VH-VL binders against Jasmonate-induced protein homolog. Designs and how they scored, part 13

Target 1, 185 residues: Jasmonate-induced protein homolog, of Atriplex canescens (Fourwing saltbush) (Calligonum canescens) (p42764)
Amino acid sequence: MASTQAMGMTEQQKKSVDEMVEKATNMGVNVQAQNSAVVSMINQTNVSMTFNENHNWSGSVVGTGYPKSIPTKQSRQFIHQGDAKDGSQGAVVYYGSNANGEPCGWLLAWCAPTNVTPTKPNRVYVDCGAQSKFDTISWDTIKAKLDVGPATTNFTDVDTETTIAAGVTSTGSFASVGAAFGLST

## First folded at step 22 (VH-VL)

Design z8 (from y7 with light chain Q27S)
Fold by ESMFold2 at other seeds, fold request of step 23:
Structure z8 (fold): chain C 185 residues (1-185), chain A 120 residues (1-120), chain B 107 residues (1-107)
Amino acid sequence: as target 1 above (185 residues)
Amino acid sequence: EVQLVQSGAEVKKPGESLKISCKGSGYTFTNYWIGWVRQMPGKGLEWMGIIYPGDSDTRYSPSFQGQVTISADKSISTAYLQWSSLKASDTAMYFCARIGDKSTHAFDIWGQGTLVTVSS
Amino acid sequence: EIVMTQSPATLSVSPGERATLSCRASSSVSSNLAWFQQKPGQAPRLLIYAASYRATGIPARFSGSGSGTEFTLTISSLQPEDFAVYYCQQYNNWPYTFGQGTKVDIK
């Protein structure tokens, strides 16, 4: 059976996610974002991370697109413009290595409805682990999990000792998404 | 009829293993998260963890990480909660529950509960 | 993890009267809040989701309100079958957490 483990957010992860939400908020205010997800990601691993792929359920990236790399201990941002009906709903996968030099992946998915309501809230989904885990992604399965997901979550893959945490909040007319890609060690 | 049916009450001794079950029927089992909730005698409710049976994606609450194993067998629409070595403090009522659709985002269907008693 | 605090611990109410139960979150949970009813020896029953939306089959005398960190469950004109323990639960943050419960007793 494929088993996964989720550990609670560390104090450092919570702080990092909050900082990334704040960076996303500042960027969104600065560019006057509307009906979009502004996403900020920090690489807390020991190697540079590289963009692997994205998926769009609703909306698409704008501006300079997805960061092609995220250097160790640095953050990068992008803006995902939502469609009029369903807002911004997408995912990204970044690759890197764990502490043992093994190839790993980190997946961040978000749902930022055009109009947040009590029954259509902002949501996130996260996953991480061996790079091969991301060779064949069922985006329909990810969407189904995202659609009932929380606004803040984390996951730790005990086998590779990788971890990811993310949160999303509404800021005026856009959503701020913060994520921390890291190692559990 | 959508329902979750749990295995019967268990009386065990410390150190023994145990696997209790939660069988779903009347819906597509693989499309909904199933969670386990503990209620110690005279106490409130605590989430232990959740599983998405379609791909076995499993998430634990931190205090239960490493203390129990949550699993599912989608071929028989059944989720499991198991201990490798029971403690007296595991004496509790255990419920399984299904999270509803995206508009409710709440646990709308519950199993009847399984009483686990661990005593020497 | 989000701590959910319910008050009062016990509420004594006569049938036909109004009961008001409070739930406070340690950080904002937006409207991602549910209320459950549990009677002795039974599983919890979903009453309210999204802070204020009644689940299927729940009588209109149950209403929820609030957003952010402060939430209220109101039972207008309490019926004999409403004497139970009531739990709030947030689903904004993993792990999901319950309050400690409010017991509604007959006075």
Scores: ipSAE 0.875, ipTM 0.924, lowest interface PAE 0.7, mean pLDDT 92
Fold by ESMFold2, fold request of step 23:
Structure z8 (fold): chain C 185 residues (1-185), chain A 120 residues (1-120), chain B 107 residues (1-107)
Amino acid sequence: as target 1 above (185 residues)
Amino acid sequence: EVQLVQSGAEVKKPGESLKISCKGSGYTFTNYWIGWVRQMPGKGLEWMGIIYPGDSDTRYSPSFQGQVTISADKSISTAYLQWSSLKASDTAMYFCARIGDKSTHAFDIWGQGTLVTVSS
Amino acid sequence: EIVMTQSPATLSVSPGERATLSCRASSSVSSNLAWFQQKPGQAPRLLIYAASYRATGIPARFSGSGSGTEFTLTISSLQPEDFAVYYCQQYNNWPYTFGQGTKVDIK
């Protein structure tokens, strides 16, 4: 039987995204980040998640790179350094499993312009579902969606019962991106 | 010129199905989100959901998830809003609207509206 | 979701006078805010985006201001053709939401 009411971001998702934004902010302040996206991701699934791939439209990851895994109920962070002209614009895909043990993927994309203005704001795009959904990704399509996307969003895939939420905010010279990878329960 | 042209007014009875359309022209239809907005008689605007016709990525407002189906046929540059079983409370004006380019980020082009009347 | 609250519900002003419409968000939407005009029997028309930028072809008498949670649409010298309902809409958070509207009556 299908759900009788779909809800937006749950209170738990909002709390988790806010906590991840705060964690990203604290990291960015500690390292004095500039023209960067500082990204914090929490794995709220029941299994460890594994890095699959990234994409860069502008900028690149710095330091130790993308976390190779995110253990269940833990968070991991990375810093994506922006280019002088177009800032930090990128995406990551992590793989894991849903409650039924089926392979699934979570995609997070962000846009953090070098100079945030009312017409060039920070943006996010999210997607999740069966792992096979991510076998063929059109990054041009993701970019087009990201360019007009919100600063806070979520998505739930009803077939796999996976969910993802993300938000981005400015903190001085960098953007703080928080994301929660989870199950819709 | 950039335009969204909607299908004509509908008079239906409760329990009937309905599919209304929104055809885009003058731009690359597959590269822009199309949203649907309801306006009940004498009331304000309610966002129902959006679709990206290029890959059929569809996002619903929570109040409308499971109540309607949003779809698109990119081969004819047309988006759709569909009910499987209409209720009298579905009586409203329905608009489609395009989200503009990266500098605008807002519904910049609107269809003319489709009046749907559902009455016994 | 973010609740958008407009005030006043109805505003009666004389032609040539200044009209000021308010829009409040339940939490910050940064500058991700648009204003629309809807005349009777017509589709909405985009007036202002990014809180303060006029859309193409919109007369200079329309201006927007604000950021965060409080926003204002100002019509500096109201014309008879400005009779309409005005809506604010945030596009910072999913789902996107509209205010309930302000009806501007022209005396």
Scores: ipSAE 0.809, ipTM 0.905, lowest interface PAE 1.1, mean pLDDT 92
Fold by ESMFold2 at other seeds, look of step 22:
Structure z8 (fold): chain C 185 residues (1-185), chain A 120 residues (1-120), chain B 107 residues (1-107)
Amino acid sequence: as target 1 above (185 residues)
Amino acid sequence: EVQLVQSGAEVKKPGESLKISCKGSGYTFTNYWIGWVRQMPGKGLEWMGIIYPGDSDTRYSPSFQGQVTISADKSISTAYLQWSSLKASDTAMYFCARIGDKSTHAFDIWGQGTLVTVSS
Amino acid sequence: EIVMTQSPATLSVSPGERATLSCRASSSVSSNLAWFQQKPGQAPRLLIYAASYRATGIPARFSGSGSGTEFTLTISSLQPEDFAVYYCQQYNNWPYTFGQGTKVDIK
């Protein structure tokens, strides 16, 4: 499918990502997180989303793990503890449906170095679309893209009318990651 | 030697189609994002979009969504910028550029540019 | 998107003088900022990345500083080959954005 795919957050997406970053920040402060990514995700679709898989390049989830579901119009959080050398680097995939009831997936990846420096900044990578896009993920390819990714981005899949936006920032001794999983309509 | 070599200058009329190319050599073409940057006469630089040739993941700046097509043929290490129907306002210099490795993250290698002139 | 604003628009200087170019972002870009030089008829050339790191082969007279929203490119002793247009570019957010450029002219 030769579709055009746009980048650029709407005002509502920017607001939603900022709210999720703030929620992640508040959680990280409350638990005194260190060398971690605190991740907050909001489901802005019309159905509940279910956890499909994760990948770890560095670090691991702590506590009760990844949220198994994210109810429609609600948010869920997790904490990913970094290792001493490479910090927190991971990804999650959630499944849901678009407005037409077609199966879809949303992928969020993050890189939160142990020490953020000008040459080792926080990064995100996002993707979404038909569920079949995520049947065989090349995690090496995702890592290569993440390693040169921005701190804030979005993606809209015009074929399924799904969208995802995310941002990451440092807040003291941890990174706050906010993401909005949604529909482009 | 890492290089990006672009196709030659084009003179076209409004309504015509055009596909310009950017050939990479001296590195693993499929492992780096390639971006396209427009420079209108006497103006600054504008990021149009990027493609990851390894899996054809393509992302557009909002100003250029639906205005152009970015594509790649990894078998010949070449990225493309394409118009289905040129306008006079498409007259500009077009550069391709590679996003560098994880330490630089900036456009580290640039093609020489392709001048596109669209006039009645 | 992040708006990058450069000042001054033009800077008239003599060889040997210090040139100081400013770049301001509409919101924080951390240190995800690059500087490019473009001479007439040429492609842009990467000078500075990560706000303050010189790219390979760039003379020591070029230096960058700043973080967040305010950034500076300094040319400590301007040479004849340095008369060009200079652009800042943020890579904190996709889409990437460039400043409108600062032209450095011979006085």
Scores: ipSAE 0.843, ipTM 0.920, lowest interface PAE 0.9, mean pLDDT 93
Fold by ESMFold2 at other seeds, last read:
Structure z8 (fold): chain C 185 residues (1-185), chain A 120 residues (1-120), chain B 107 residues (1-107)
Amino acid sequence: as target 1 above (185 residues)
Amino acid sequence: EVQLVQSGAEVKKPGESLKISCKGSGYTFTNYWIGWVRQMPGKGLEWMGIIYPGDSDTRYSPSFQGQVTISADKSISTAYLQWSSLKASDTAMYFCARIGDKSTHAFDIWGQGTLVTVSS
Amino acid sequence: EIVMTQSPATLSVSPGERATLSCRASSSVSSNLAWFQQKPGQAPRLLIYAASYRATGIPARFSGSGSGTEFTLTISSLQPEDFAVYYCQQYNNWPYTFGQGTKVDIK
């Protein structure tokens, strides 16, 4: 049962991602972030979301760490500090439920190089669906997909009716990542 | 030598099913996205969707979601494009292409194309 | 999503002269842009990626420039084998999209 992407980003998804990118940008400016990804996530589902795990290919979270929960219809942020060579490259998985109360997961991955160039751009990868999809994650596979991924993307899992959209842009010396975790219904 | 070799031309009638293939060689097939591109007669290129054969992760362009099925059999390094019920408007050239590695990002290797003709 | 608009639709150029092809994106695609050449009856061939980088084996007479929303492919000293259709394609936003193509004909 392979995941299938439905219709592209809705107007609401684009607006939500843009708002989260702007929120990440404002936070990064306020704290004078450098060589980092500032990540803002909004929970547009009907239940609170709980942090499950992270993965680091380069860099690590700073400050108070990953938000342990994201209450319904609220946003939360974190800063992922990059290393000198490879910048900030990481992923997070949050768990919640779909409209039918079934356990689901949302995965956000980002690549924010220390020095953005035409051949090393900012990238994102997203996935969502049944929680069991995230029981056995091949991080090498996620990295391979992320390494050739776009700066803006979305995915809808038709079986669970979950959806996720994300975008990344550069702001001076840091990257702003915005993501919307949601339901397609 | 990196290659994508597609199945031969097809002549079909409306309502029939069809599955065309794209076989990769000379690289690790499961580590690259394979995309399908439609070119209607005398027209430009249209993105249909992609698949990551390593885990069958499949993403469709909105215009083609529900219209075709993209799949892969990684044991024989082959991707597929499939219709359950062809229409005359499906008459086109269909290309498969590999999305290049992290230095390129773009479709760097293309199959030779498969002409699909659907007529009564 | 991102609409790629190419101009002109057809460009008539004499052999040995310069051809300049334009591609406009409806929103910024940064430098995430590729150019392809397609000759009649053939598959497309990658010419340029990352807006300005030549793919392996592409002659130096092909060059790309631009960023954001405006991009240009230039063919200096056009050769007989360069008469083809050229497509731009963005890979900044999923799904990826192509321009409608510019046909380069002999004058």
Scores: ipSAE 0.832, ipTM 0.909, lowest interface PAE 0.8, mean pLDDT 92

Design z8 (from y7 with light chain Q27S)
Fold by ESMFold2, fold request of step 23:
Structure z8 (fold): chain C 185 residues (1-185), chain A 120 residues (1-120), chain B 107 residues (1-107)
Amino acid sequence: as target 1 above (185 residues)
Amino acid sequence: EVQLVQSGAEVKKPGESLKISCKGSGYTFTNYWIGWVRQMPGKGLEWMGIIYPGDSDTRYSPSFQGQVTISADKSISTAYLQWSSLKASDTAMYFCARIGDKSTHAFDIWGQGTLVTVSS
Amino acid sequence: EIVMTQSPATLSVSPGERATLSCRASSSVSSNLAWFQQKPGQAPRLLIYAASYRATGIPARFSGSGSGTEFTLTISSLQPEDFAVYYCQQYNNWPYTFGQGTKVDIK
């Protein structure tokens, strides 16, 4: 029922994630973001993606909120304001389709502590696959994985041939999160 | 006591299948990543992949994608590493390890290792 | 993926002396760096996590330092049981990667 296999980040995925981190950094600097995650996502699939769901463990989205759509080959951004104690910790799910037109989902989660330390670093978690995979999400399970996750990661779902990569970096008073939503074909 | 116990040494021929095991005890098996590490004779350590037994979320290192299958049976707190067709180059020591709590973020508990020998 | 390079490959040290082992990452891994000890025929043992934090039960003679791309493991007064191979591992980027190891031998 769940066919998951991970692949390492390609050079193209790494470039895309780095570009999105740079976009997030530039945005965060321009708005003087504080104790927040600035998130930039690029849609590298063949159809527009639509916002499905978010989850907050700490903090909440500010400004114009989550982008309702991400057009093909374009990027969109949002800012997630952290709380004073636990920073910004959240997740988003976007829906789209794979190369065969099958409904699919992409999940991005991040942890951006108020104070980054060696034992409380920035983290990301990613997932993708058939849209039905996201009908019932255990947010406690996602949090457990996120809490021990890396700062840069990727995942490819072999069954749907979808892929996602993400990275997070601190820039002074905020974290920059970049993500690339795509197809492995 | 948190413990990972691996299945015993294996001697196989090229082309045979093999499934080795790693049983966890003393903790909630489904709440921690379990990974597999290969050590070829006289060589260093290589990360193969990880699994989250609670939902079978499986992530492979690129060198091992398509080469092995990592799986788990959460009802018996056991993770597996499997080959469909062994090669002589699969001769190695294989370790399983658990990723620790959120403070450590490192493999803090290791199985004892399983020696796999593949020879004609 | 992040390449971890350890130096020296081998280090000959007398008991009671200081051993200094180096680990370099091909790009920043922040403080997401662990050190392991492995003796012949045994599983690796976690020594240091988060670049500088000793794991539970690890003697104070083991210390780690560094961040970003350059890291050091120091054994302040080498004991007979410390002759082993030592590996660094980054856990900043998936896939996680090890250095090739530094063997610490008796002089």
Scores: ipSAE 0.867, ipTM 0.922, lowest interface PAE 0.7, mean pLDDT 92
Fold by ESMFold2, last read:
Structure z8 (fold): chain C 185 residues (1-185), chain A 120 residues (1-120), chain B 107 residues (1-107)
Amino acid sequence: as target 1 above (185 residues)
Amino acid sequence: EVQLVQSGAEVKKPGESLKISCKGSGYTFTNYWIGWVRQMPGKGLEWMGIIYPGDSDTRYSPSFQGQVTISADKSISTAYLQWSSLKASDTAMYFCARIGDKSTHAFDIWGQGTLVTVSS
Amino acid sequence: EIVMTQSPATLSVSPGERATLSCRASSSVSSNLAWFQQKPGQAPRLLIYAASYRATGIPARFSGSGSGTEFTLTISSLQPEDFAVYYCQQYNNWPYTFGQGTKVDIK
């Protein structure tokens, strides 16, 4: 394999992200979420994933907090409550392994403004790769990338053959974030 | 004045390598994504990929994955697009462009373009 | 990948008249839509972002509208310098994609 970063969302990734957005939407409706990001993540790797770290630019997790693990082929959810001014803006990092058993990480970041407008849309940023990539994260750099990110994106790390896809949409009073953590092989 | 200035036109033969450049000035180069856009003769615009020069985070459109290399040298505020082995089908105009701030999100500043001609 | 389709391919308009350009997305891009102008031998120039917001220095005769899948660029009184090719571009989904362009010619 070459070192060039490969891109492109598979049909399975598209389906998985849409399903996770739907799960987040259903959860948010059921709990009557307000000014928040409801996040649903599916682990499409071959091992359980473990929570490593979070970062908050605005808001904080509520309820039972961040899922400590995500078993293989299963999904887990959390709610991130926004503050009044800047909404919900945060990130999570989960660790797992690639097909060769090498330690890897998956990063999901989101921006869910209190008031979504054409110039303040919902946004996501994703990254994945060797676990060492996440030993020292520049959260200012992640924020700068997130601030100009799309509503739907993906990334594949060619060296580790890991991949991640995510999408965000508004549902009434909250944002629904869906993400798929996986392997490109 | 915020500017992107590209290297000059190139005339090459198939199989030759090429590296063209895009130099940014008037802003903090490492804080903005730089993208490359191809325009085939008489055709529209195609996004090839982007790089964040601050950490060299590089992402390619699927059509261009494995076909080109995007890189940057942040010490001289310059992004690059390169081919290991040019084909006649690489004949096109190539633009670099900056993705704007958080309110804009769009390609707000463009280089002047570099014409690449590949002929036997 | 989101396919952006522009119509018409060519629009012939006299100076001083109104020009209307259409752009359709294959699925919703919300308001994450930009318009660019490209004159012969030049780089594209950003006109409109967020579907309807004029970029800095763009004259008021340029206006954008729409959301979701259908968008319009209007030039209310065409000036001699406005004869160019116009492209729409979505930035809702990676990878970003452009329409194939609408050429605005002198009638």
Scores: ipSAE 0.837, ipTM 0.912, lowest interface PAE 1.0, mean pLDDT 92
Fold by ESMFold2, look of step 22:
Structure z8 (fold): chain C 185 residues (1-185), chain A 120 residues (1-120), chain B 107 residues (1-107)
Amino acid sequence: as target 1 above (185 residues)
Amino acid sequence: EVQLVQSGAEVKKPGESLKISCKGSGYTFTNYWIGWVRQMPGKGLEWMGIIYPGDSDTRYSPSFQGQVTISADKSISTAYLQWSSLKASDTAMYFCARIGDKSTHAFDIWGQGTLVTVSS
Amino acid sequence: EIVMTQSPATLSVSPGERATLSCRASSSVSSNLAWFQQKPGQAPRLLIYAASYRATGIPARFSGSGSGTEFTLTISSLQPEDFAVYYCQQYNNWPYTFGQGTKVDIK
């Protein structure tokens, strides 16, 4: 039987993503965010996760930047300020380990248009797996996938037993992005 | 003309393997997700999974995880759906479909379907 | 997984009359909803995307409305060629899910 990879949120993943969206919403309201993505990520793995890289298609991070680490069972947030025309479109990659101590990566990408319309919705793309999967990222490929992506999704890599779930929604003048980085075991 | 052309109907016995194909033309095959959709006789549509042929990123709906293999050969612009061991309950029409262009979103182009019949 | 529920299961209408088809989502799908037409022995055809936008080449008698959890497809003047099964499909969440279909019988 070949390795298989599945999507579809568990009840626990849905709860975690909803909690992270709520945290992002509360932060965005508190700072009066405009034309931005407020991103909240929870580390549900057994080790601290370390920031590896980001990519910007539109906009850039503001404030103190991307969290350099996300301690186990904790959440961290950042705000990505959109440009006037194309909003906030970006991605982050965090590294950690699976239950067997093998190096792994988690990728979260988002698109938060300046003005959400039925034909320009908020979107996410997620991926995870062995750390080597992220050695040579084609950002054009990620963008193409993101451009037709859903507002809510997950991905489980059966080989490393890693999983990631994410969702995005509009809250007035900004988008709230919630993500859960975890293990499928 | 953008089109997806599928392989012909198949008649198989339980336990046999099968690989059906979906060839894209008229667009850059590697830049769009291709999905597979099952329709059992007299029933509705079920999304089985998708592949991005450009990098072989493959994702399955939970009901089909471990039941089928989705793959692609980008050198001949072809996606595949395959079973290692067919069951009678796999009797259905199988469609491939492209997840939409940036301006449309949703399944915008469909193959003609491949009827798979599994019977003793 | 988002469950899409269509009603009615079968709709019998005379040519020239209005048909109204309903689709409900178990959770909000925003406007990330499509409608498909499938004629007997054929592949589905995209009619409506983004809840209310007609796909290229679709006649103006087809219109869609709704957002969130409740959606409607309307055929304003049913033609004999509109005999088909109609499916709604959400693309807010992966995996995509379809409604079970509404069969439109012309009589």
Scores: ipSAE 0.844, ipTM 0.920, lowest interface PAE 0.9, mean pLDDT 92
Fold by ESMFold2, fold request of step 23:
Structure z8 (fold): chain C 185 residues (1-185), chain A 120 residues (1-120), chain B 107 residues (1-107)
Amino acid sequence: as target 1 above (185 residues)
Amino acid sequence: EVQLVQSGAEVKKPGESLKISCKGSGYTFTNYWIGWVRQMPGKGLEWMGIIYPGDSDTRYSPSFQGQVTISADKSISTAYLQWSSLKASDTAMYFCARIGDKSTHAFDIWGQGTLVTVSS
Amino acid sequence: EIVMTQSPATLSVSPGERATLSCRASSSVSSNLAWFQQKPGQAPRLLIYAASYRATGIPARFSGSGSGTEFTLTISSLQPEDFAVYYCQQYNNWPYTFGQGTKVDIK
């Protein structure tokens, strides 16, 4: 479609997400991750991104926690350890700016069940836009959307020209989550 | 009984606007994604996009982004599909459908369809 | 986008016989695959979700199998009401996509 809005996941977004999934997979294999989500995020915006908040439905981050910042054109990773019963289910919000210098946010959520089955698959949910969109988050609403979400998705906010894409795959005993935070321009 | 009931058939001219509706009943409307699916005459099914009426989160298939508007009015449990300027190529059957719970993860309930005919 | 390809385009089967419909995805969709039935002038009806789970009220003669890129819908002992068009749909990747359909005709 010819419009100013970004169309679905571009080939570049797909490549970036695949690269981040591969980074997450390599990290998870190296540390022998189990019942966890290994998450790799790349900042494809023009400014550094700053960690704002997280939410846990199940499990918690391990190690040194969530990256406090993600420099422009760089990636950062974390591991979210799942609970025995419900696996790893969480979300993060990072703040940055769009091309016009307006404050914006990017939200990534994931569900990595302890036991992946056809009716309990790995899932992701993404959102982005003006920073004010994230002033009041209904985590119950995001969970409801995440629970029926896909394994690979994207979203573009036409008003701020921000975009986000993410994918999740299983690798043996853990899930690999890759995400690309970016601008549609 | 869970139901999606769509507005009646439409006969329009190119350039006219149109808004068709899909009313949900028998379940909590704001807790489920509603999608729109196009079926052109003699053709298969095409996913157009979805909306989560609880917060109006709306996602479009790339082929339909900018071509239609999907919206909802949660106070009357109704989703909408809207064109600002119809083309003859918009002639089709349009279905709304609900994505089921976390176990189903698929379109489990469908509206009866709304036939839109656009001709000069 | 994930391209879903169904075969055959048309399948002629006698009542009481078995019908086997194929659906292939251009990339893995895991088990995030649904099957729908559509009769002329009607809305689609969900038959199978998660590749192999029957939706509520669907007769046992409908079964699904497969994972990854190859999926099969089997209709055992075909009934007169089963002559319809059948679609597969993946919900692994945004955007969600349908196959082009397989028409099951009476022989």
Scores: ipSAE 0.848, ipTM 0.916, lowest interface PAE 0.9, mean pLDDT 92

